# VHH binders against Integrator complex subunit 15 (IntS15), part 10

Target 1, 373 residues: Integrator complex subunit 15 (IntS15), of Drosophila melanogaster (Fruit fly) (q9vpf9)
Amino acid sequence: MSMSIDSNKLLLRKGDMKLDNYPTCAVEALTRLETLIASRNKQNMVMQIISEFIFLERTPKDGDVRKSQALPISQMNLFQEFQLIIALIEYFSRPGRDATRNAIFLSLFGSHLTPQRSKLLSRLISTAVSGSVAPLLSSAGTWMQQVGCKTPLSLEVAQNIVSDFISYSRKTPEQLKQLPMVGPHFAANFMVAVADLYLNEQRSPTLNPPPDALLDTITEWMMENPTLCQASQQPLVLPAGAIAMPFTTPLAGLLRWVVLAPLVSNRSAYSNLHLSLLRALQQLVSSGESTALPSQDLMQIVKSLQSYCARLAESKTDPQADAAYQKCMERFAQAVQIALSSNCITNQIQLLCLLESLPPHKLMKIVIEAHKK

## First folded at step 16 (VHH)

Design z05 (from w03 with S31D Y32N D61K Y99F)
Fold by OpenDDE, look of step 17:
Structure z05 (fold): chain B 373 residues (1-373), chain A 119 residues (1-119)
Amino acid sequence: as target 1 above (373 residues)
Amino acid sequence: EVQLVESGGGLVQAGGSLRLFCAASGFTFSDNAMAWLRQAPGKRREWVALISEGGYTYYAKSVKDRFTISRDNAKNTVSLQMNSLKPEDTAIYFCAKDFMDYFRALDSWGQGTQVTVSS
């Protein structure tokens, strides 16, 4: 007797979950999800419970459910949103299984989020950072990895953090400074996302540097904890049978920052960050993971430098005489040298070939020659 | 009803190339992430590649730089270009959807297509 999805919904409704008592109904829903989330066959029910009792979403009653591509509209008011954030923080702070918590978080905030859910997620994570809520940040870190650290959703979260803690703050809050200690996995994945936002020609035709306070914060994180970048490599705690998505380290993005920085900034913080990156690269040798620096990411740096050199050529400027280019290449060569020695770069030959296409730099030439054998 | 139909499998020599296709129907294709999974004999099913609804691509370490996943939203198709194939790539390859919750995709795949790489 295939109990119709409707009958199961009725059975769940017959349970004392009264929509009239928000956020109590949301908390109850979360508790019920703990049991349901483990069942592969009940995912639709999970999503329905989430939609109805947590986010108070109503499906437009009108016409053919099959045709109405209309995204559910949440009827949550601002106060209810606030209540939900608090309820979620409390819920995730309760003792429980990490796998279950992560699964629930992923179910709440999948890859296809409504604008309202996305906004709520960003607020939730910011609140978690402010409150140093470690379990929630752990789930958020897991979420970022699963959805992808460079996806629009992850970038939105990162941008929101930057906005809340950097742009609107005169001083970097202590809570953000402590983020690597409270939520190292999230901090690492945040760095991946935030690195992608700045000094990236794929996003903007102009190289936009990060805010000074952000740069300083990231630099401090890296200097204090050279292994922070490895936090992104931690195995995900997911339910049985779930597929873990590949990790992304912040190394390539941050390397892009320091290598391209001389083109737009002379801040000493970049030098410090560079040093910390070199140290981090040296430590990767021990982890044996060859995927810490994808060659494709490094090739993007090369392309940016090629573009810059093309502009120099247009201005009849010799790249050898350009101090900025020389500094870029120096930083780049040092990092590549260490990375190659640590065997943490994928498709090394392609990278080396592309590097040879750049105007010659003494150190880079040495590095290339040493590894093209 | 969700339908995923894989095609393009076959026998290929080591170093060769194949292109797999998956035709999807029964759901809004453009709103879903798509993935390729594979299962070798006696081994667990493993993910190979994923492409998000936004076009972001992810690859297993074992296939990175050799395989390329792509999608055509106009045709509701996802493809997997496999280059530099190795005997260890021999498996049944499955097309999967609904990676939004990262759980459903494990239960929503086609019949699969056999890929055999001979040494």
Scores: ipSAE 0.027, ipTM 0.459, lowest interface PAE 4.7, mean pLDDT 87
Fold by ESMFold2, look of step 16:
Order: sequence, then structure tokens, then C-alpha cells
Structure z05 (fold): chain B 373 residues (1-373), chain A 119 residues (1-119)
Amino acid sequence: as target 1 above (373 residues)
Amino acid sequence: EVQLVESGGGLVQAGGSLRLFCAASGFTFSDNAMAWLRQAPGKRREWVALISEGGYTYYAKSVKDRFTISRDNAKNTVSLQMNSLKPEDTAIYFCAKDFMDYFRALDSWGQGTQVTVSS
């Protein structure tokens, strides 16, 4: 039996249909998901629809992946990635239906993302920041809290925002500067994530300061938006039966920046940020938030100071004569004083013991002695 | 260094036509999808048209059937033929290389080219 001219036309139509049908099939799939997500017993169908029609994935076959978990394989080209991002921006620009919108966002970008889905998510969020797409950014903020602000997924998003708006821009775009007003929950969670990327010896063997433009942006956010550190405390709008993950404030991570910054920088913006953090901490203490500064985060600051003092000892430099160390300790003592006065630090006894292990500083010694029984 | 330079804008009467050009350099043009965006005074930036590396096109609803995006890989140019122009098409038009360039075009890559459609 020989192939007919109609078979050749069908082959050409398959190619045209794949290009022309996308992103239409993704938009139709999103609409169908709204009704299917309401039924909690259809999650496998939801995942199949997302994989096949939104992300254009196929199930792995024998020989595609040896012994690894059978993750979907992406078949999207770069143009289809553009089309999907635009379609998702348009879909998520619709206001209202917060629980459904969040359920769809979480279904699209669950915690075990393929590399392509992670790349698409980062591009989507950067596009939403540039477009000031408040409903999408609200869902992205919820997503960051649900997967964890310091997980690799969230850190990749934060790093890509820094790249897109700080590294590749001659000046910081107005849309990034206005992010706390457009998406305060996302802005707060972004600050948690990005604070973890810099001046953090758990992430890098050296203390790498944030880019100057990022520091300036964060400092302005904190100065202009006094309730920003509290934005993640609002209850999440989640689908029925979903469990909200605990919120995280950016206070501890940003405190690490301002306390450790004198070791690597003379930028005056850190002084402004420090004052803003002290005011934010005082406001949270006055509101009764007793978990604002987790002791594990404060102990990491102590460890970094201990490492620096060990290097001073190798060069036979007295910590009392080292201006950088003295400035670090002044800032740290001021924050610890506020936190200890209100018992808002978990495991205070262990923290006080670690603080005593540091070379003496006048204000810190006073703070420690005032809170020892 | 990526460079995108828009040209061909001007004043035109409603119902008229205009062709915009974008000269690209600093990257492998033929391997990249390209886009046109626009921003009217006091309005948010919006996408207009996309063209894939292979020449497939996609248009915003507001311009479909009136605008045509095309590319010339030999000359590293993207063009936008705009027919049946309306006053609401009045905007500064920008070209973009990637989704990243989509949101950078106003701040980093140039001033765009002004299109003004009179009633």
C-alpha cells in the first residue's frame, strides 16, 4: 500500500497544529484544571494534564533514564517557552479566586520540579515583576512559603531576579523598586531567600557581599515599607485541606548582612539598613512575636565572627584594635539587646554562652551581664 | 555586548502603514526568537509580536491580521510591518531578544522608536 498525498498533508498539518495549537491547548488545560482541582481524588489526572498539555512533556521510556526516578521529559522549544510564559502571565493576571489561583500555581510548580519547569518558573516570575502582575506575585509568594524560602527552588528564583534586575541593568528598574507595594508577601519571601545567598558562610567559603544595587534596593524597601517584614505573617489562602507551611521573616538574614558587612565593605547603606532592622525588630517585639530571631541564625553570625577572630590571631592583631570587628560587635549587640529584653530568641542560654566565647566588646558584655541570672 | 536598535517610527494618519526595523548585534541572531513590544504614555508595557528562530509567528490579539513580524537572518534584522494603523497603536516600540530582554528594553537596550497615529 503506498502513501497518498493526503498522508503528506496530514504530516504537514501535524507540524502546523503543534505550533498553532500551542499555547491554546495550555490555556484550555488551565481552564479545565479549575474544576478538576476542586476534586481532591483527581490529582493524578491533574498532573497528567499539566505534564502533557501545559509543559509538553512525555513519560520516560526504557532507555531514557537508567535507574533514576521516572521524571517527565520536556519537548518544548524556546519559542513555545515564550508562548507559555505569555499565556501564564495572561491567565494569572485575572484578579480574584485566590484559593483556585494558588492551587493551580502550586500544581504547576510543585517541590520536585524538572530543570525545565524551574527555568520556566524563574522566567515567569521575573516577567511578572517587570509587568507588576500583582495576582501572579501573590501566588509566587505563597509558593515560596510552601516550598520553603531557602530551598534550592526558591534560591534559584531569587538568584534569577538578581541577575535579571540587578546584574543586567544599568540602573534598578522602577518595577523592582515598587515590588513591596505590588506583591508584599513575595517581596518579603524574596528578601528571606536573597539574604541567604550573600554574607553567608553556609553557602560560600567566603563572605560575599550582595551587589551594591541590590543592597540599596533592599535598604530602600525597608525604609519605605515599615510593615514589610510582617507581610508573611498573614494567613495563606490555600485550597481546602492544604496545610500551610510556617512563615519566615527576613530579619535574621538581613541582620547577618549588617553585622558581618564591616568585614568586607565600607558601604554606608549598611548603616541605614541596620537602623531599619532595629526599628522593625522593635515593632515585632512590641507585637508579641517571640520567634523573630531564631537562635540557629544568630549562632551562624557568631561562627563567622569566630572565624574572623581566628584570622586576626594568626596575624597577631588585637580584636580591640580592629575597627571592623568593633563595628560588627556594636551592631550585633544592639540587635541582641532588643531581642534578649523580650525573650524573643529561642535557646537563649546557648546563645549567651557562644557570645561569651567571642573576644570582649564593651556593649556586648553589658548586654550579656544584664541578662544573666 | 547585546545591542538592539529600533528605527522606522514616525507620524502617520489612521488607516496608514509603517514599517519598523530592529538592527541586532552582539549575539547569534539566527538562534534566538525575537519580539516586538510597545508602551503607550502612562500605560504598562505590552507585547505585540513574536517570531521564532525558525520563522513561526505569534501576535497579540489587538494587532493580529494587521501587523506582520519578519526576520532577515543574513542582515540580523527584525521588522514589523504595521498596516491599518489606529490611534490606539500610538506608542514607543521596542524589540527584544529573549523574555529577559522583554522587560529590559525600556531600561537598558535603547529608547525605542516612536509611532504616532493621528485621527
Scores: ipSAE 0.006, ipTM 0.444, lowest interface PAE 9.9, mean pLDDT 81

## First folded at step 17 (VHH; from z01 with S52D K105S)

Design g04
Fold by ESMFold2, fold request of step 23:
Structure g04 (fold): chain B 373 residues (1-373), chain A 119 residues (1-119)
Amino acid sequence: as target 1 above (373 residues)
Amino acid sequence: EVQLVESGGGLVQAGGSLRLFCAASGFTFSSNAMAWLRQAPGKRREWVALIDEGGYTYYAKSVKDRFTISRDNAKNTVSLQMNSLKPEDTAIYFCAKDYMDYFRSLDSWGQGTQVTVSS
């Protein structure tokens, strides 16, 4: 676990970390990693090279903190961060094998990153979006699937993109609009992540809609790129022996947006997004996708609708007369009907029973009756 | 929302001096690095100077020892003292939240301030 390094070798490595040598030593380290990653015996060396030469970290010294439980200490100054981003963009832009780029990206930014590495990752990905750097975005898409699209690391990346291109931009940049063309796998995984951030009572006590510009952007992505959700289904290009993590489609999270939106918004973009989602769902079902709408995501929608109906009961309002509730249920029923007709929902009987617990809706009742018989 | 308002530009003879100011609002100023960028006619935007939240400063080689970036966290301002100006310093100067605006190719949040150095 702990590495003993010859003092001469350590001094040489530290000498190579001088400002005048940086980022050259990081570029050299990346090249060395390409050969070392293939060796199953050298992961400690790989971690040390990444920490010391690329991220300019040191192991906490005795007396600073307890040794075996301390995080590495970043020695990177602001200008070196800037230089590293430039070097990484150049490195990932070089011609080369996808498996190699993915192996390097995963080695640099695997799970359990220090806060400093996480911030650098978010900045690197935003830079790649701005520069339309397709090979890097392809590796970021693979990375997001491997670490999980809804983990804190992925959500941080997604929130940073919303901040950079939606919240703090006066108009949506063309490079963000073109993201599905440049990095479709990353765009799909980004949609999974941002869908989790909004209109989601598991993340927030209230139903907070996405920013209008983000909604418009995602709606346009789905309308103009009808196979975008299929990008999540492509086999990953991973190094030999790596285990591919399962993909997640953005359909369930975006369905939650369009089904719950009438409770908080009258934006017509949700109607356009809903139509696009129905078409995307049908295409995924036709391609043999067996779990396009996981039942847990659908049950979450039911829970939010139940909460809304409880509030209607407090005001003595009949849900069947409530226009917002009826619109939510119409959209929900249309999606459920497509999914049930193709048997792409796990635990269908459990879901149907839960749907019956909601106040009745004409189309949903028909859908339930057709599939319980 | 983030707002950055640059001022202090103008026309000056080579060898002269100018001081630029930036008023910032809409974010936690003291917790963020700040930067000056510039864009000369027909060229891409380039970074000029950075100052981190702790007050450490960094400069492009072309302006080192001639320009000084500073910040006032009480007033939410960043300034750039520009001495020994050269014609190649002619550009629109933009205040930025940190170095990421160099990469983003976004519309400036401020209009910038024009600095013109005559031969």
Scores: ipSAE 0.134, ipTM 0.638, lowest interface PAE 5.4, mean pLDDT 83
Fold by OpenDDE, look of step 17:
Structure g04 (fold): chain B 373 residues (1-373), chain A 119 residues (1-119)
Amino acid sequence: as target 1 above (373 residues)
Amino acid sequence: EVQLVESGGGLVQAGGSLRLFCAASGFTFSSNAMAWLRQAPGKRREWVALIDEGGYTYYAKSVKDRFTISRDNAKNTVSLQMNSLKPEDTAIYFCAKDYMDYFRSLDSWGQGTQVTVSS
C-alpha cells in the first residue's frame, strides 16, 4: 500500500509539530530532517517540511514542490525571520555530523530560492560572520562551492557581507578579519565571489575597483595566510551519493585585481596583494592540483588588457610608453611565470598564444619564450 | 518535467575519441550549470566535467586535457568531446544539472550512455 505522499505528510503533521509554535516547530523540523535527509526517496517530504515548518511558506497546491513553477510565498514576518536565524545558528552549533549539516543547509537554500530565502541566507551568513559561528560558516562554504562561487546567489551573499562589514562600517570589524581563521573554506570561497564583483569587465564596462577597506582586508588575509587560497580545495563533506562540485580558487580573480589595478589605482595595497599571490602560487607546487588557475580566467585578463591597448591606440599612445600597461604586464608576467612553473594553469598553449597577441613586454616575452618550447 | 537525454556512447579503442551529447528540457537551460558524470562498474559516480552558466569549464583531474565540455544554449544541449580515451574511462556517462539542491542533483540526470574503451 503505497502510502500517498499526503499520508506521510499527515503522519509527520500528526507529530507535535504545531505551526503556531514558531520557532519551536522549525527546530523540530530540522531535527526530523536529520533522519529524512539520508533517504533518497523522501526528497519531496523534506522539501515540504522545510517549506511549511521552517520557512512558513504556503504552497498553493498539494503538488510536487519540485514540479511547481510557482514560487512559494513565505508568511514569515521580520520577527520570525530573526527567530529563524537564531534558531539556525543554534542548530548548526550543535554537535553533529558535518555531512548532515551540510545536507540540511543545501536543502534549506537550494537552487530555487525565493527572494525571502535569499535575503534570509545573506542575513544568516552575516550573522554567522559576526558571531564567528564556525560550523555554520563551514556549511556556508560548502554551499557556496556547490552552488558556484560566481553564481548570482554567491555574489549576493558576498555583496551583503561587503555591505554589512565594509560599506557601512568605518572600520573593518574584527570578526571579518578573523574570518579566515574561523571559516577558512568559506573565506576562500567568499574571496572567489568578491573578486568577481570588482575589476571585472564582464560585469561592468568600467573597471571598478574594490572598496579600500575590502582591498586591505583581502590583502591582510593573503599576507597572513598564504595557504588560504588552498582552503577552497578542501574536500566537501557530503552525504553518501552526493556529487561534489568542482572547487574554484580565488587566485585567478585576485590576480585579475592586481594585474588590472594599475589602470585605475595606484594604491600600494595591490602591490602587497600581488606579492602575497605570488607566494600563494609558489605554495601550490606542493599540492599537485593543476586546476588552481583556469586558463579562461587568465584569458579574461588578457582581453581586458587588449581592450585597454585598443584605447591607447585610439589616442595614439604607445603601449610601451604607458606606465600603467607596463606595470600590468609586469605583474601579470611574474604571476604567469610562477604559475607555469607550478603547472597549475590549464590549456597553457592557448594562454601563451593569447599573451603573444598583446603589445610586447620584456618580461612577458621571456616567460612566453621559455614555455612555448 | 526535467528531462536529460544522453547520446553518443559506444565502443571505442584505446586512444580513440567519442563525442557525447545531452539534450535538456523542462528547465531554463541557460541559467543552469551542466555537468557530465560517469559511473564505472563497482565504482561510485564521479563528476567528469562541468560548464557553468557563464561558460566556465571545470574538469576532473583524470580527464583534464583529454575531455572538453561545451554547451549550446540555443539548442539546450551540452556535449563532451572525449579524446585519447583509456580503458579507465569505461563507464556510463550521465548528463546532470543543478547541484545546488542535494536531493535534486541526485535525481537530475538522464538514463546515461555507455562508453566502453577496449584496450
Scores: ipSAE 0.022, ipTM 0.421, lowest interface PAE 5.8, mean pLDDT 86
Fold by ESMFold2, look of step 17:
Structure g04 (fold): chain B 373 residues (1-373), chain A 119 residues (1-119)
Amino acid sequence: as target 1 above (373 residues)
Amino acid sequence: EVQLVESGGGLVQAGGSLRLFCAASGFTFSSNAMAWLRQAPGKRREWVALIDEGGYTYYAKSVKDRFTISRDNAKNTVSLQMNSLKPEDTAIYFCAKDYMDYFRSLDSWGQGTQVTVSS
């Protein structure tokens, strides 16, 4: 099980790698990892090869850290980072080896990364979007599901895509617009992550809307790709014996955007997005699957509306007279009705009780009464 | 909003020199690497030179010892001194924030500055 020092085959393969030929030694390391990753008892050697020859790291010995728990220290200069990105794009552009490609990607960028590896991951994924590199984006989609779409690492990737393609670019690149067709699984998981960054009081004390160009892009993705929210439901291609993590859809997060948007924005794109979400809810087939619209996410929308209504009460404004609240509740009621009819909501009795705590809305009252039977 | 404005291009004879300039704004200049890239008609995009936050420089083999990248953190500028110019140096030159612009679509870039080297 442990790495054997007298394994002549493994020692000879590692001994062929030399740091003075960067990035060639990284490319050679990737090739050698393909045979080593299948073996469970070689994982310590796999991690050592990745650290030393791909990311050019050394094991820290100082600073009162335990050797087995210490994070590696990066030795890469700027040009070596650039060269590595090129090499990884070339490696991951090769089609056909899905399980191997995913295993390598997860070994390079698993859930416990140094800051340098996190930076390189974000840059690699942005590069793959720019180049429409479908096999790499497929691996990135699998990766995001396996580490969790809302974890700090996934949110960092999503933030960097917004920075690279929305904030930095003056014109949204065609490659971002086509992402759902090139990498649908990654596009869906990116939407889960990016939906969490905006109009979300769990992440920010204020309701910050997404940039207009991002909103327009997401809205067009949903309009043009009606099954996109279910892209993660396809079985993952993983090495034999690997355990697939549960999928997540962007439905709940995007619903939060369209329901809460009237509180902070007048953009008409939210109406188009709302329609696309209603169609996606109507098309769901699996009534027993509850991860598409977790009731916890819907309850968060209720809490944001409660907070807004508390502020209306302080200003002596009746919610029935507040146009923004009425629009929020109209959208919310329409989505809840369709979701209940499609069996997309878990724990629906608890949700209905919370909805009753909001100031009355005519359509929502009808929805609540229809489903208390 | 990141803004990069290139200048200093023009027509020169082979063996001549030009100095390109880039004025940068909208980010913390001293904390970021800077680069020059170029693209000739019908050719792939090519990196030319990089300068990191600490001032260390890197050059493409085709321009090594002929081109010099430098930065002025007080003025938020980066420059490219181009000596011993050859006709194959003919291209539109782009200033870039970090090497990531090498990978981005040209539709997302500014106009650049044209350098034409006559034989």
Scores: ipSAE 0.460, ipTM 0.810, lowest interface PAE 2.5, mean pLDDT 84

Design g04
Fold by ESMFold2, fold request of step 23:
Structure g04 (fold): chain B 373 residues (1-373), chain A 119 residues (1-119)
Amino acid sequence: as target 1 above (373 residues)
Amino acid sequence: EVQLVESGGGLVQAGGSLRLFCAASGFTFSSNAMAWLRQAPGKRREWVALIDEGGYTYYAKSVKDRFTISRDNAKNTVSLQMNSLKPEDTAIYFCAKDYMDYFRSLDSWGQGTQVTVSS
């Protein structure tokens, strides 16, 4: 072998490792990392091995743009990318401990990824969806929770899944439809991320609805998998000493879809999704560490409704007579009522004050009055 | 909508040559790598050749030095020149949009073009 696995003296033997031994050197590096990750004093070596032998990166030189701010430079060609995807699928498919797979996945893709690593991550996950590779999808679900479902990296993964399985497909592949059964934690986290991409005025000046096939897929997931939102509440399997980041359910983002949808769509799938969300809210238990509906997420919905009502005022339209606004408010009031009764909202007093700022709606007024004592 | 239409297949004697063509549409061709894949009846899919956006080429070991992939970005076509054909090259050949199509289910692939090499 080009690297020393027998002596654990990889740094002393780096001169033996050869890039023309690809992908063999990446596979050997993955095996070696399983023991090195447990050592606190080996983290710089772990980063060097990943960069040099798995992703084939070099450090920037003086001639590169802004060396002090530059990420490592990728030297992978197209075929080496292909080889690495195959090797990683095989590696994560091996029998083994979840904690080990999760530790390796987080070491490869945990933070501060080069553009090439981000591309490879998205392609790896799409490949795992296509192949129904449950152990990899389990690690991807853990990864997405640990880095945050709404971070740019997670959103890139979600966008690439939409591109691969929704935008470029004539029909939604069976493997995507079965994702909640194969990788429920990843499916739940994907819903958090993809919900952030659509009907979200923090990301786009206009309310852009999800593609119809994506909406139909997510609606079907929620209808056929009633415990899917609870999958994100399962304890993470992490290596010793790691701190689990709090889970996030997809409820807030999907609620924004169903509440705002009447402003841009009449699709009946939103009604079915809304009913599934109401049932999920009734079933979730609030914990002292996390909640299903952070008030900040609900306040975003209020801001979008306020903006719509401002446009109605400019056109001399009474919001109380506007059918779209009334439907938005009916859905919103029903969800808020259940969430308040189930104690699923943090900072609920602040939310109630903001809800009063919206043009009156009969059910919402009742909900506010019942909880402002 | 992405469309890949393969042509140029046929029956050829061992040692002969054949050139496959693929017409591509529905995506930005010049920004994407392209590939040729193949599948014989009852066999697993195989990748054959890849060509990246800049024209760099890569080949499976079984076809290296016998096959040549090329692309024409002006015509949105990719081709595969196959020389010194062997009976083992008998398969349906498929044009693909980069290496990711290797991982997709066979139902999402086009009709392909049949190549048959007689002994």
Scores: ipSAE 0.452, ipTM 0.810, lowest interface PAE 2.5, mean pLDDT 84
Fold by OpenDDE, fold request of step 23:
Structure g04 (fold): chain B 373 residues (1-373), chain A 119 residues (1-119)
Amino acid sequence: as target 1 above (373 residues)
Amino acid sequence: EVQLVESGGGLVQAGGSLRLFCAASGFTFSSNAMAWLRQAPGKRREWVALIDEGGYTYYAKSVKDRFTISRDNAKNTVSLQMNSLKPEDTAIYFCAKDYMDYFRSLDSWGQGTQVTVSS
């Protein structure tokens, strides 16, 4: 007896879940999702429950099918958002299966979020960081990997963390410093996202360095936790049938930071970060894992350097005499040497050709020659 | 540095009234929502009331029509008038400026203010 989707919805409505009892109804909904989330055929129901009882979104009545593409509008007020954040934190702090938690988290926030849900997600994660809520951060890490660490949603989360913990704080809070220990997977994916936000010409025509406190924090993370960049390589605990998205390493973005930093900053922290990065690369290579540095990311660095050299040319400055360029190339060559020696770079030939297009640097030349053979 | 200092707590009989105060500093007060949260013994912290930047007020169901939150932007203060107090209202009350203050440690930003309602 295929109880019609309507009958199941009615059963859920007629149940003790009263919308007027928020956030209790949200918690109850979450609990009910635990049983439903395992069933592939109930995904629509799961989404409806989430929309109606957790986020208080109005489902367009069946009649305006054509307008059904409109994103549901949440009726949540600010106080209810506060309540929901706490309710979610508490829920995810309960003993349970990681697969279930991750499934629920992914169902709650998915890949297509309303602006309101996105904002709530960012706030939730910041709150979780503040409270060192490990289970929630684990789910958030999984989420970030599944949706993509460089997607607008992930970047929003990262930016919000930077805003909450770096921009408005004189000192980096201990909770952020401890993030690699509390939620290593999330921390790693956060690093991917945050690395993408700064010193990236694809985002801004100007190379904007990260805030000093952020740089210091990331540097400290890398120094203290050389395996942090590998945290995302662990198999994802996903619901049955779900496909794990490939992991992204923060190494490429951080390499961009350290390589391009001499163009905009003389902070010693970049040297420390560079050293830590090289160590991390070496460790990754030793582990036999391939693709630590996507060629595309490295090519981006080359493009930035090409652009810089073009500006030098306009000013009739010899790149060989430019200390910043030389330092960039030195850092870059060291990293590339390690990466090439370990076959961690995709499309190696293309990269080498592109590197040859840059004004010559002694170390880089050695590296290129060693691998063009 | 952000500081939130709560005051006004005490012992009161059921049916009585208290007024809590929070003095805020270290951030732009007028551009932030302010909230009260409480933690009863052995229970989780819960949001009690919120006042947004525009002065709109929100309340937990448990305190609705009994508690009134207000703010004075000139003084950077938030108040919670608590009427018709019940034993269930016994808790440490904390002032909050954002979601993250939910996890504010007792040691770092003040210890909140104790409200005890006797039967």
Scores: ipSAE 0.787, ipTM 0.931, lowest interface PAE 0.6, mean pLDDT 90
Fold by OpenDDE, fold request of step 23:
Order: C-alpha cells, then structure tokens, then sequence
Structure g04 (fold): chain B 373 residues (1-373), chain A 119 residues (1-119)
C-alpha cells in the first residue's frame, strides 16, 4: 500500500506521532522531515524525530543531564532493522526533490555516528547497490562527499560493499559492475574510499593489495568510463544555504595502487588500470581542471617508495637493479609527467624536491628536469 | 552467489495450515539471518518473519502468533509454519538473506512460492 501520507499530517507536531506501528511511524517521520529539513530553526526537532521515530533511540529523560552525553541506544530489533531498510529504499525511490532527499539522508546518517546507524547505513547502501536504486545511491554519493570519503564511516561503507559483493561472491555481481551507470557520483566516491583501504601504509604497515575481483572491477570501471573520476566533481544538490564540502578525486588513491603494486603483485590488471589513469589524466588536461591530484597523496607514494628503498639498502640491493622499484618509478613518472604538464598538481615544487630524494630513475629524472624551475 | 529456493506453497482453506521451506546455498548459512517476505497482488512486498543467527525470531504484527519461523543449520534451510491462515495471507512468499537477496530478486519473475488462501 503506497502510504499516501496525507499532506496535512506534515503539519503535525512531534507529539502527534505514535510509535506503536513500526515502520509506519518511520515513514511518516520521513515525510514530515521533508517540510522541516529546510528550516534552520527546526534542526533539533528534526534530529529528535529521527532518533525517536526512525531509529527508535531512547532519549535521555530531561532529568539526567549527565547522561545526555551518552550516545543514544537504538531499541530496534533485527526485524525492525529490515523493515527500516525496505522503508528507506521505498522512500528514496519516490518522486521528490533531490535537495530534500539529500538533506534527509544527511540528517539520518551524517549528524550522529552511532555503531548501530553506521551498520544500518552500510547495509542500506549495499542493498541499494544490489537493487540498483539510483536515487538512494545519488544521495549516498552526496553523503560521502559531505562527510568525507576517507572517514571511518565511509571506509566502513566501502568495506561492506567489498565484503558483500567481492568477498562472498565467486563472480562479481552485475549490479556492482553497473554501479558507475546507476550511480556515477557514488561510484566515484566509493573508489576514493576503497582506494584508501588497500596498498596504504598509513593503514597497515604492510602493503595489502586489493582482492583480485575488486581490482578487476575497478579496472573495468576505469577502462569503460574514462570520465568516471570526474563524477566526484559533480555539484552537490543541497538545500539553500547548505555548504558543499570539497570533492576528493579517486585518481590519487588509484595512482597509489598502480605505482606501489609492483612491490606486491605482478597482475596485469594494474597495468590496465595504470593506462586508464593516464587517459583520465589526459582528459583532465583537456578540460582545464587544475585540481586533479593533491600533492599530499603523491607525497605519500614517495614516502612508501623511500621506505622500500631503505629496505633494499639494508639488504645491500641496488635500487637500480630492482625490477619492482623500476616499474614503480616508471608508472609514477608517466603519471606525474601528464599531471605536471596539465598543472593538475598542487605544490609542485615540494613534490619535485621529494621526488629528487628517491634513487634516480631515467624517466623520472627527465620529468623532474623538465619541470624544475 | 546467494541462492535461495522456496517451496511448500499451495492452495489452502481459511483456517488451514501450510509450511514453507527455503533451501539456501552460496553463503555461510549459520552466520546469517534469514527472513520471509511476501508480496500480495497489487501490493508491495512486506517482511513477514525473521530469524537471526542466534535463533531469535521476529514477526510482523499481522502474522504474530500464527506464523513460526525456524531454521536448520545442518541442512541450510529455513521454514515458515503458517497456521490459522487468512485470505489476506494470499501472496507470493520469498526467502531472503539479509537485505541484498531481497532486492536482487525483485527482477526475478517466478521466484518464490505461491500461497493462496481461499475463503
């Protein structure tokens, strides 16, 4: 039954809502939020409605001010969780304003970080991927940008997707393969998050490669959609007065993958991904966009290479004779060459100096000299 | 890939009983919650019952005290005992693992098991 929520119910106060019929009360709450979400003065009310009627969280009774610092605990049972997921999918699939939908999504999952909500969010997004629910994925993409693609919450979402679609599947589901078409903004931001999960020494002392199926999926995405990385730069549709957070490009993280991969893997997929990245960078040059690669991310790659070279030195191995290092530097130099030529790198001088600190590589040396002021 | 095969549906008179079965494969059954959903003609799919990995059961209000969900981890099966059936229970019944299985099956015409309750 399409709960035609009577438009008149939107004017009802919190006190008029009943908790006796879940998830009906949650759906009603969502509908009410549509009118409230645009009002700056009603944000507290919005949060209360969400907490009480959607997530069934216990609000500390007024008398224990000290307990107000405790994270609200949801009283939802597992069945109610399932109901909520379905209700949310249905809600976001309804015709409506994107700005409102995005605002509601952010209000649900952006303001309160509880373990329960985070888990539910991850499941919701995975469900949306599975069902190819474009409107919800659009909101999720917006959400990831607003909260940050490399935050623990975003990474949890990414990990959950990897777990659901890669780790437990013999074959990558078609729904994941189609994600760039169904939700390009989300797909791009997902790539940012997932790229941060692997081959990242900041996360693990060891360079852990992505699962093969994930690598193949990302590679395929990049090969088939050379402009996919630009989807992260899409303007956010937010309510009036809302501030859009800066975008994060997936290029830097993926570049880290391909550059450092030779240290841990010889899979050809990395070569293909590298090629796709170079193409993407070339496209950016043509578009005149200058913010493609943060220097900090590139510096991280250099640090990893420095660390590797230090280990080589300990083993009395010449980096010039190390095939892995040479391959790393080759891939890195090619990307840097394109990026520098297009002025897509921030703080170029610092990067060049740091690159000079690495054992010499023929191509990298040429690149550095060409751009050294 | 998660595979679920429903069975046990049929025609039954009001007040009668029916037992549905779902055979699961492609995942660690014992570590996952299982659910039954149903879709009546012209209506949206709704959750009916859920059993978690610990064996705890949850029911929709409409079926509470009439339906019983159970699982056999050794056989990778989940069952739904339906008692005191009503015409309103007429629907296609689906087995689901988590949320994903439900939505993956949305485009799968012909999956599930038909339950028809006559007046």
Amino acid sequence: as target 1 above (373 residues)
Amino acid sequence: EVQLVESGGGLVQAGGSLRLFCAASGFTFSSNAMAWLRQAPGKRREWVALIDEGGYTYYAKSVKDRFTISRDNAKNTVSLQMNSLKPEDTAIYFCAKDYMDYFRSLDSWGQGTQVTVSS
Scores: ipSAE 0.017, ipTM 0.326, lowest interface PAE 7.0, mean pLDDT 85

